# Designs tried in a protein design chat: VH-VL binders against Prolyl 3-hydroxylase 1 (P3H1). Part 19

Target 1, 115 residues: Prolyl 3-hydroxylase 1 (P3H1), of Gallus gallus (Chicken) (q6jhu8r557to671)
Amino acid sequence: SHLVCRTAIDEKQEGRSDNSHEVHVDNCILNAEALVCVKEPPAYTFRDYSAILYLNGDFEGGAFYFTELDAKTQTAEVQPQCGRAVGFSSGSENPHGVKAVTKGQRCAIALWFTL
Short names: E, the ipSAE of ESMFold2; O, the ipSAE of ESMFold2 at other seeds; V2, 0.75 times the mean of E and O plus 0.25 times the DockQ between their complexes.

## First folded at step 12 (VH-VL; framework fv_ciduvectamig_arm2)

Design Ck1 (from Cj2 with heavy chain Y104W; at its last look DockQ between E and O 0.77; V2 from the best seeds 0.00; counts 0 for: pae E 2.4 > 2)
Fold by ESMFold2 at other seeds, look of step 12:
Structure Ck1 (fold): chain C 115 residues (1-115), chain A 127 residues (1-127), chain B 110 residues (1-110)
Amino acid sequence: as target 1 above (115 residues)
Amino acid sequence: QVQLQQSGPRLVRPSQTLSLTCAISGDSVSSNSAAWSWIRQSPSRGLEWLGRTYYRSKWYNDYAVSVKSRITVNPDTSRNQFTLQLNSVTPEDTALYYCARDHWYGFGSHPYYFDYWGQGTLVTVSS
Amino acid sequence: QSALTQPASVSGSPGQSITISCTGTSSDVGGYKYVNWYQQHPDKAPKVLLYEVSNRPSGVSSRFSGSKSGNTASLTISGLQAEDQADYHCSSYTSSNTWVFGGGTKLTVL
């Protein structure tokens, strides 16, 4: 359970080449070249489900997206909205990332569940 | 702001144990998004990652093959620090030793890079 | 012997582009996107320049770029400046859940 905020400042954020969160899997270490996800420490191997709850929507950018194991081929995208929640299994079926926030500040709560 | 402060002896005799301490301020040794590493540097080998300790519901260690029979890295949560012990040292263990934060993105599931480093401790192994 | 191979030294004149290679195996550079580059000035700790092959953290100049092909990663510095004179180190995550470093490259600005 973590509160996560990412902020753009117009000059510096607009020049960034990276995502707000790079593509990853929540319970394993993604090897995108070999198309496998290694479920070993230091990864949080005990996470079974993940959720993101958006706390605001007064920003630009910051889209949440899923990929295939290659960490490149986008399979779905969710635009943040205040009060919107995204739930997904924490394993290799759901590599995901967050695109850069280009204006304003994105805040969300990240949650993980263990069965 | 995270700071890493190293301490320990700078001269060690061959066959003895090299021991160094890294004190952490601005973060916790049990941080969910970090692992805590020792890295050494010499002119002949460059940078060499030695090992780490980290908390992921329990304590773990990972060690480089080159030193795995001789190394121990331990956390100390009460003092918010971690230590290096390298047994049976030889002159080839003479190096500049760094502690560093092994940053993990995605709240601990995504390896990142070493973002904070200690000041370095030059350790000489000599009779 | 370092786990990753870098040239011992490279040189270039101000304004030129220079490229530093880092060669590993399928168990590290070839298998993972977790390949990083660090710059180290004399008597200083290393500072990250690039992570995940080509990503620049906040505050790193766009003159630094990275790429990877097979088991070899490359750091390119465009518009070479005097302050770029430093040591450059690559690192990679490995299939054994460890980090390894290259031997380092000394860049001389002529």
Scores: ipSAE 0.478, ipTM 0.827, lowest interface PAE 2.3, mean pLDDT 88
Fold by ESMFold2, look of step 12:
Structure Ck1 (fold): chain C 115 residues (1-115), chain A 127 residues (1-127), chain B 110 residues (1-110)
Amino acid sequence: as target 1 above (115 residues)
Amino acid sequence: QVQLQQSGPRLVRPSQTLSLTCAISGDSVSSNSAAWSWIRQSPSRGLEWLGRTYYRSKWYNDYAVSVKSRITVNPDTSRNQFTLQLNSVTPEDTALYYCARDHWYGFGSHPYYFDYWGQGTLVTVSS
Amino acid sequence: QSALTQPASVSGSPGQSITISCTGTSSDVGGYKYVNWYQQHPDKAPKVLLYEVSNRPSGVSSRFSGSKSGNTASLTISGLQAEDQADYHCSSYTSSNTWVFGGGTKLTVL
């Protein structure tokens, strides 16, 4: 598990849309152009489920989003909220990223489970 | 701030083993977000990635095809360092050798780039 | 020879734009977004300039941009300055879980 915090560098970052975390998959190495995810080390291949627990909500931006394997086509989005948890399978069905925080600071705990 | 400090001999005889050490400060050789690589540079081949060691619940290595029959990269957790051993060297192995941190995102599943480099060690292979 | 093909040299005058190519295969540049560019001044270690084809780390000038089409990645430097005179290296992740580099390009600012 890890505590992860991301902060807007200054107030002039309002409306920023670049990623805070690039799109990836938690247990394989994403090959977005070939539309495949390679489940080999150095990836953490033994992760079966992932979860994010948000610790605060007093920020702007920082949305969690899912994509298709192309790492571009957004399929779902979750706005962080204090106490909200997002759980998902760690494999290639759930490529995901985090949009930039445009105001304030986003903090969350990342968790992984092996079955 | 991460720092990589290289050490080892700068002159090696043909057929011998080239051995270099990279000491790490500001991070752990067992970091869950890193792999630890050796890269060499020569005028004829430019930069050439040789291999790496990393910890993902156990220790792993990956090696470039060009050297995999001769190379070993080992961690030393007690000294927080990693080593290069390249066996049976020839003059073709004369190069500037770097150690580097391969930073990984997605908690170890997403490669980034080599963000910290050692100072470089020019190794000459000759009699 | 290097695994990725770059021109050996390129030159331009201050204020001009130049482009450096990096050509690989479907098993590296064509297959992965993990394509990086490094700048190297004389007697220094390489420093990352772009990652994931086009992303700029903090502190890298917006004059540097990147793109990829098929098996070829490109680094474009606009508004050339004397300080841009350096060697430029591309790298790519591969289907064998390794990194490979291009042969490097020497940029001369005239």
Scores: ipSAE 0.465, ipTM 0.820, lowest interface PAE 2.4, mean pLDDT 88
ESMFold2 (binder alone), look of step 12: mean pLDDT 91; pTM 0.937

Design Ck2 (from Cj4 with heavy chain G106D; at its last look DockQ between E and O 0.65; V2 from the best seeds 0.00; counts 0 for: pae E 3.0 > 2)
Fold by ESMFold2 at other seeds, look of step 12:
Structure Ck2 (fold): chain C 115 residues (1-115), chain A 127 residues (1-127), chain B 110 residues (1-110)
Amino acid sequence: as target 1 above (115 residues)
Amino acid sequence: QVQLQQSGPRLVRPSQTLSLTCAISGDSVSSNSAAWSWIRQSPSRGLEWLGRTYYRSKWYNDYAVSVKSRITVNPDTSRNQFTLQLNSVTPEDTALYYCARDHWYDFGSQPYYFDYWGQGTLVTVSS
Amino acid sequence: QSALTQPASVSGSPGQSITISCTGTSSDVGGYKYVNWYQQHPDKAPKVLLYEVSNRPSGVSSRFSGSKSGNTASLTISGLQAEDQADYHCSSYTSSNTWVFGGGTKLTVL
């Protein structure tokens, strides 16, 4: 498991991404231009399922979103809520990211499972 | 605080094996979020990534094609180190050798960058 | 691994902007967001300046910015200062699960 907290910043550091986590895949290395995700070491190829448990809800922004392999076309979005869990397969079917936290602090636990 | 401390000889004769060691403090050579690389630098070729060792439920290596037939990178978990062995060296292998941590983001399967570097070891290959 | 092409040298005067290019292929710069820039002062190890094309680690000045189009990444330094005189290296992850570097660019501040 991995505890992750992101806090809104009044002044954005120049050149830093707006997302709290850039779009990625949990068990393969995403090549968004070629529309493939390569499941080879050093990727964490042993992750079969992923989950996120939100620890609080007193923040704004920080939406969890899924994309197509292009890392751009959003296909779904989950709004954080205290006690909400998001579960998904770790593979190339679920590229995902986390949008910027615009107010407050977002805290979640990330979990990975091997079948 | 992560630090990488290099050691090894600075003069190696042609046809022999170049051996360097990188000692790690503040992290583990078996860290799941890292890989451990050797990179060299010369005026004629600039920076050149040579290879790495890393643990992802078991040990793996990746090597640059240019040296793949001559290189070995090994971890030593008991001493928290990793080593470079480069066989059959020639004067073209004269370079400043660095070890570096290849940082991988904990949350996703993606490389980031080399965030910690050793101090560098200038190795001269000469008769 | 494929070498990335950088200009051997660039120069500029204090206060100006300069841009350093890094050209690879679709198997590295063109395919991956894992394109980095390193600054190296004399007798020192390289230090990461930008990662994932355009992201700045904590402590890196906003004068440094990055972009990518096709197989070419660019580092731009605005408001050039004397301490920016250094070597600059690009790197990219490759489809062979390796890293490659550019040949390096020596920046001279006039």
Scores: ipSAE 0.649, ipTM 0.863, lowest interface PAE 1.3, mean pLDDT 89
Fold by ESMFold2, look of step 12:
Structure Ck2 (fold): chain C 115 residues (1-115), chain A 127 residues (1-127), chain B 110 residues (1-110)
Amino acid sequence: as target 1 above (115 residues)
Amino acid sequence: QVQLQQSGPRLVRPSQTLSLTCAISGDSVSSNSAAWSWIRQSPSRGLEWLGRTYYRSKWYNDYAVSVKSRITVNPDTSRNQFTLQLNSVTPEDTALYYCARDHWYDFGSQPYYFDYWGQGTLVTVSS
Amino acid sequence: QSALTQPASVSGSPGQSITISCTGTSSDVGGYKYVNWYQQHPDKAPKVLLYEVSNRPSGVSSRFSGSKSGNTASLTISGLQAEDQADYHCSSYTSSNTWVFGGGTKLTVL
C-alpha cells in the first residue's frame, strides 16, 4: 500500500509530461505496440486487485483514466473526489494512467491485494 | 543516499573467469523497487547491458543474449552486494565495467532507468 | 537481440539546435515507452537525461527534449552550450525483459 500525493508546482510543471502517471498495468509489463502485457518478473505479478482511495478533491486536473492495451484509446475516466474509491483487477484488462495535476495537490492511497 | 562501490581484479587471462563485486550502501540488494545490473563500455561497442539480479518474492536473473551462456550475476544478502562472473573470457571482453541500480516504479509494473552507478572498473583480458 | 542505431557523431555551434536519432525495432523502441537517454562526460559514469521518451528528471535543463515516431526516438538539444559536448546514449526496454543501448553519439560543440 502507498500514500501518493501529486502537486502542481512551477518547477515540476515546466519539466513535467501531460500525465502524473503514465499508462501502465499493475501486474504485467505493457507492450502497447504488440497489444500484449507480459506477466513476468520483474513485474509485480502477485498483484490480483488494485484500489485507489482519494483523500481530497480540492484541486484541478489529476483525472484517473483507463485505456485499451494500446495505451492511447481512453475507455473510461474517473474524476477524483474526497472519499471516492476506484477498484479494478490488476491485470491486462485495466491499463490506466493519471493526468497531470494543474492546480493544488491530489492525495490518494494505493492498495494491492493478493488472493 | 545510495552508493555503489566496485571491487575486483583489473587483469584477467584468456579462458579465466572475470569476477567483480558491487557493494551497496543506502539500499538493500533485496529491494522490491530495484534490480541490480552490470553494464560494460568499450570504444568499439559503446555501452552494453549484460544482466541483472533482483528479488520479487524470490530471486531472478535476466541476461543479454550476447553473454547468456557465460554470465552469472549473484546477490549476497548478508554482505549487501552483488557479483558478476563472466566465464571463458577473451580479449573482446576488455572493457570498463559498471554496476548500476535498475530502478523500478513499484506503484506500477514498469522500469525507470539506471539512477545510481558504480565508479567503473577497467578490466583488461590479455596473456 | 536487436541493437539500437545512433549516428557515431554530430556537431553544432553554440546557440544551434541539434537532434540525435536512435533507431530500433518493434520489439524495443517501437513497442515500449521505456526509452531513455543518458549524457556522459569524459571519465564519468552516464547520467540520465530523459526517461519514458520525453520526461526530464529534476535538475535537467528544458533545452533537452525527446520524441518518438515508429521505431525511432529522437533527442533534441536547443541552444547548444559548450558543456553539452559529451557522449549521448539511448536505451530501450525489450520484449525479452532486457535493456539494450545504442552505440553512442559523440557531440562536438564547435
Scores: ipSAE 0.505, ipTM 0.821, lowest interface PAE 1.9, mean pLDDT 88
ESMFold2 (binder alone), look of step 12: mean pLDDT 91; pTM 0.931
ESMFold2, look of step 14: ipSAE 0.380; ipTM 0.785
ESMFold2 (binder alone), look of step 14: mean pLDDT 91; pTM 0.932
ESMFold2 at other seeds, look of step 14: ipSAE 0.534; ipTM 0.828

Design Ck4 (from Cj2 with heavy chain N32E; at its last look DockQ between E and O 0.55; V2 from the best seeds 0.00; counts 0 for: pae O 2.1 > 2)
Fold by ESMFold2, look of step 12:
Structure Ck4 (fold): chain C 115 residues (1-115), chain A 127 residues (1-127), chain B 110 residues (1-110)
Amino acid sequence: as target 1 above (115 residues)
Amino acid sequence: QVQLQQSGPRLVRPSQTLSLTCAISGDSVSSESAAWSWIRQSPSRGLEWLGRTYYRSKWYNDYAVSVKSRITVNPDTSRNQFTLQLNSVTPEDTALYYCARDHYYGFGSHPYYFDYWGQGTLVTVSS
Amino acid sequence: QSALTQPASVSGSPGQSITISCTGTSSDVGGYKYVNWYQQHPDKAPKVLLYEVSNRPSGVSSRFSGSKSGNTASLTISGLQAEDQADYHCSSYTSSNTWVFGGGTKLTVL
């Protein structure tokens, strides 16, 4: 598991993308141009399931979102909420990212499971 | 914060093995968020990525095809460092050698960029 | 794995904009968003300017911008300054899970 905190307080966003985490896949290297995800090292190929558990909700922004393989077409969004968990398969069907935190601090635990 | 400190001989004779060491402070060679690369620079070839070692549940190596038969990159977790061995060197291996960290953004499975570099070691291969 | 092609040198006067190209193949620049640019001053290690074609790390001036079309990536430096005189290198991830670099471009200011 991994504790992840992102904050807007000291972050500079003027000249770069407004995502806290760029779109990626947890167990393969996404090639959004070719619409494929390569499941080989250095990717974490052993991850089968992913979860994120939000530890607070007193922030703005920081939405978790899913995309198609193009890393652009948003298919779903999950609003953070204290105690909310998001579970998903770690593979190419679930490219995802995290939008910028615009106010406050977002904290979550990332978990990965192997079968 | 993170620092990479290189060491090793600067003069190597043809047919011998070039050996360099990169000591890491402020991070771990076994970090699952990184890969540890050797890159060299010469006037004729510019920058050349040679290879890397990294930990993803176990240790892996990837090597450039141009040196694959002669190169070994090894981690040393007890000393928190990694090494380059390049066998059977020729004068064409004369270059400025860097170690570098390849960082992985957001703990995802995608490559990022080389964010920390060693100071460089100019290695001359000559008789 | 293909070497990436950059012009050997470019020049410009202070205040102008210049563009440096980086041409690869569909197995690297054309296929991956993992295309980076590095600046290198004499006797210094390279320093990243852009990653994923156009993204600036924190602390990199907005005068540096990037784009990609087909197999060619471009670095544009606007408002050229004397301290921009340096070597510039592109890199790309490849379908073989390796990195490749361009040959480098020497930028002369003036």
Scores: ipSAE 0.523, ipTM 0.827, lowest interface PAE 1.7, mean pLDDT 87
Fold by ESMFold2 at other seeds, look of step 12:
Structure Ck4 (fold): chain C 115 residues (1-115), chain A 127 residues (1-127), chain B 110 residues (1-110)
Amino acid sequence: as target 1 above (115 residues)
Amino acid sequence: QVQLQQSGPRLVRPSQTLSLTCAISGDSVSSESAAWSWIRQSPSRGLEWLGRTYYRSKWYNDYAVSVKSRITVNPDTSRNQFTLQLNSVTPEDTALYYCARDHYYGFGSHPYYFDYWGQGTLVTVSS
Amino acid sequence: QSALTQPASVSGSPGQSITISCTGTSSDVGGYKYVNWYQQHPDKAPKVLLYEVSNRPSGVSSRFSGSKSGNTASLTISGLQAEDQADYHCSSYTSSNTWVFGGGTKLTVL
């Protein structure tokens, strides 16, 4: 598991995209222009499932979102809430990112599982 | 605090093997959060990534096409080091050699950047 | 011949902004967000300024910014200062699972 905390850099900054996790895939290296995800070392090819558990909810921004392989077309969004968990397959089906935290601090635990 | 300390000969004759060692403190060569690279710098080519070694359930290597037939990068877990061997050197291999760490934060499977570098070793290949 | 093309030199006066380009192909700069910039002062190892095109590591001044369009990445330095005089290197991850670097740019602060 891995504890992840992201904080707004200054005061509230609506619309900014820094202080976020860029869109990625957990078990392969994404090439968004070519629409492929290369599942080879040094990627963590052994990750089969991913989960994120939100530890707090007293922040703004920081939404978790899924995309197509292009890393741009958003397909789903998860509203963070204290105690909410998100589980998904670690492969190319689920490119994802985290939008900037615009106020406060977002903390979550990331988990990976190998079948 | 991570530190990378290089050692090895600074003069090598043509056709011989260039060998360098990078000792690691503050991290483990077997860390699954890292990859360990050799990079060289010359006036004619600038910075040139040569290759890396890393542990992801087992040991792997990746090498630049330009040197792939001549290069080996090996870990030494007991000494917490990694080495460069470059065979059949020519004067074109004269350069300032660096070791460097690429650190993975464990969020995604992509590489990040070289955050720690050795002090550099100027190796001259001359008869 | 470096895999990525940078201008050999750039100059500017204190307080000005300058931009350094880094041009590759669709198999590196054009295809990946894994484009980095490094600053190197004389007799020192390179130090990262930007990663993933535009992200600044902790401790890097907001005067450094980055962008990418097509096969070209750009480093912009605003409010030039004397200590910015250094060599600047871009790097990109490639479709062959390797790193490549540009030839480097020498920045002179006049």
Scores: ipSAE 0.482, ipTM 0.815, lowest interface PAE 2.1, mean pLDDT 87
ESMFold2 (binder alone), look of step 12: mean pLDDT 91; pTM 0.933

Design Ck5 (from Cj4 with light chain K33N; at its last look DockQ between E and O 0.44; V2 from the best seeds 0.00; counts 0 for: pae O 2.5 > 2)
Fold by ESMFold2, look of step 12:
Structure Ck5 (fold): chain C 115 residues (1-115), chain A 127 residues (1-127), chain B 110 residues (1-110)
Amino acid sequence: as target 1 above (115 residues)
Amino acid sequence: QVQLQQSGPRLVRPSQTLSLTCAISGDSVSSNSAAWSWIRQSPSRGLEWLGRTYYRSKWYNDYAVSVKSRITVNPDTSRNQFTLQLNSVTPEDTALYYCARDHWYGFGSQPYYFDYWGQGTLVTVSS
Amino acid sequence: QSALTQPASVSGSPGQSITISCTGTSSDVGGYNYVNWYQQHPDKAPKVLLYEVSNRPSGVSSRFSGSKSGNTASLTISGLQAEDQADYHCSSYTSSNTWVFGGGTKLTVL
C-alpha cells in the first residue's frame, strides 16, 4: 500500500489543464498509440485488483477518471470524498488517471491485491 | 536519501572483461519500486543505457541491443549491490560509466526516471 | 548512434527562451509518454528536469516546460540564466522494455 498526497500550491491554479497523474494501467505498460497494454516485467503483472481509499475531502479538483485504451476517451469519473473507496480490476480494461488538484491537498491510500 | 557508490578498475585491456560494482545505501537492490541500471557516457555518443536488473517476484534483466551479447548485470542481495560485466571490450567501450536507480512510481506499472546516480567511473580501454 | 535525435548545440541570451527538440519513433517517443529530460553540468551526474513529457519534480523551476507532438518531444527554457549553461539529454522508454537517450544538446548562454 502507498500513501499518496498531491498539493495545489497557488490559488491561481483553479484553471489548470494538466493532470496530477497521467493515464496508466496498474498491471501492464500502456502504449496508448497502438492501443495495447504490455503485461510483462518490470510491470507489476501480479496485481489483479486495485483500490484507492481517500483520506480527506477538503480540496478541489483531483478527480479520478477512467479512459479507453487511447488514454483520452474518458469513460467514468469519481470525485474524491473522505472515506470513499474506488475498487477496480488492475488490467487493461481500466486505464485511469487523476486530474490536477486546484486547491488544498489530496491524500489517499493505494492498495493492490493478488488472487 | 539513497546513495550509489561505484567501484572498479579504471583501465582495462582490449578483449578483457570490464567489471564495475555499485553499492546501494538507503534502499534495497530487491526493492519492487526500482530497477538498477548501468549507463555510460562518451563525447561521441552521449548517454547510452546499457541494461538493468530488478526484482519482480523473481530476478529479471533487460539489456540494450547494442551490447546484449556481451553484457551481464547481476544483483547481490547479501552486499546490497549490483555489478556490470562487459565482455570482450574494445577501445570503443571507453566511457564514463554510471550506475543509476530507475524508480517506478507506486500507482501504476510505468517507468519513471533515473532519480539517483553514482559518482561515475571513467574506464579507459587501451593496451 | 544515439537512438533519439537532438541538436548538437543551441544558444541564447539571458532572459530569452530557447527550445530543444528530441525526435524518436512510434516505438519510443511517439508511442509512450515516458519521455524525460535531464540537465548535466560539467563534472556532475545528470539531474532530472522533467518526466512524463511535462511534469516537474519538486525543486525544479517552472522556467522549464515540456511538450510532445507525434515523434518529437520539446524542452523549453524560459528566462535564460547563466546557470542554465549545461548539457541537456532526453530519454524515452521503448516497446522493447528498454531506455534510450538522445545524443545530448550543449546549451550556451551568451
Scores: ipSAE 0.498, ipTM 0.819, lowest interface PAE 1.9, mean pLDDT 88
Fold by ESMFold2 at other seeds, look of step 12:
Structure Ck5 (fold): chain C 115 residues (1-115), chain A 127 residues (1-127), chain B 110 residues (1-110)
Amino acid sequence: as target 1 above (115 residues)
Amino acid sequence: QVQLQQSGPRLVRPSQTLSLTCAISGDSVSSNSAAWSWIRQSPSRGLEWLGRTYYRSKWYNDYAVSVKSRITVNPDTSRNQFTLQLNSVTPEDTALYYCARDHWYGFGSQPYYFDYWGQGTLVTVSS
Amino acid sequence: QSALTQPASVSGSPGQSITISCTGTSSDVGGYNYVNWYQQHPDKAPKVLLYEVSNRPSGVSSRFSGSKSGNTASLTISGLQAEDQADYHCSSYTSSNTWVFGGGTKLTVL
């Protein structure tokens, strides 16, 4: 398990063009141009399932979202909320990212499971 | 703040082994989200990635094809550092050598960029 | 021999826009979105400018933008300023799970 916090500092958020977490897959190296995900090191190939538990919801931005393998076509979005959990398989079926936190601090616990 | 501090000799004789050390502060050489790379720079070749070491439940290495037969990159967890050994050097190995953190996004699953660099060590290979 | 091809030099006057190209193959620039640009001032280590083709990390001016078409990535600097005089390097992840760099481009601000 891993506690992850991302904090916005309002004066430093202006002009940012990056996410809090860019789109990725938890157990393989995503090649969005070729629409494949290559399961080999340095990726954590032994992860089978992932989960995120939000510890707070008093921030702006920071939405969790899923995409197609192209890393651009959004298929689902989960708004953070204290106590909300998101569980998903770690493989190529679930590319995902986290949008920038624009105010406050987002804290969550990330978990990975191996069968 | 992560800081990379290089050390090692600046003059190496042809056919000898070039050895450099990169000490890490503010992060661990066994970090879940990093790999630790050596990159060199020369006027004729520009920047050239040489290889890396990283921990993903066990230790791995990846090396550029151009040097794969001569290079070793080793971690030292007790001193929180990593080393470059390049065997059988020639004058063509004269370059400015950098160590760098090869940052991996998504808790180690995706390549990102080199976010922290050492100060650089100019190594001359000559008699 | 660098793996990615960049022009050796480019120049521009203050206020102009300039573009630096970076050409690879389908196994690197053409095959991956992991294409980065670095700025390097004299006697300094490179500093990341763009990652994943077009994303700017915090603290990088919006005057820097990036794009990719086929096997060629491009860095565009708009509103050229004297402080932009530096070397610019592209990099790409490869199908062999390695990084490669371009030969570098020296930008002169006239």
Scores: ipSAE 0.443, ipTM 0.814, lowest interface PAE 2.5, mean pLDDT 87
ESMFold2 (binder alone), look of step 12: mean pLDDT 90; pTM 0.926

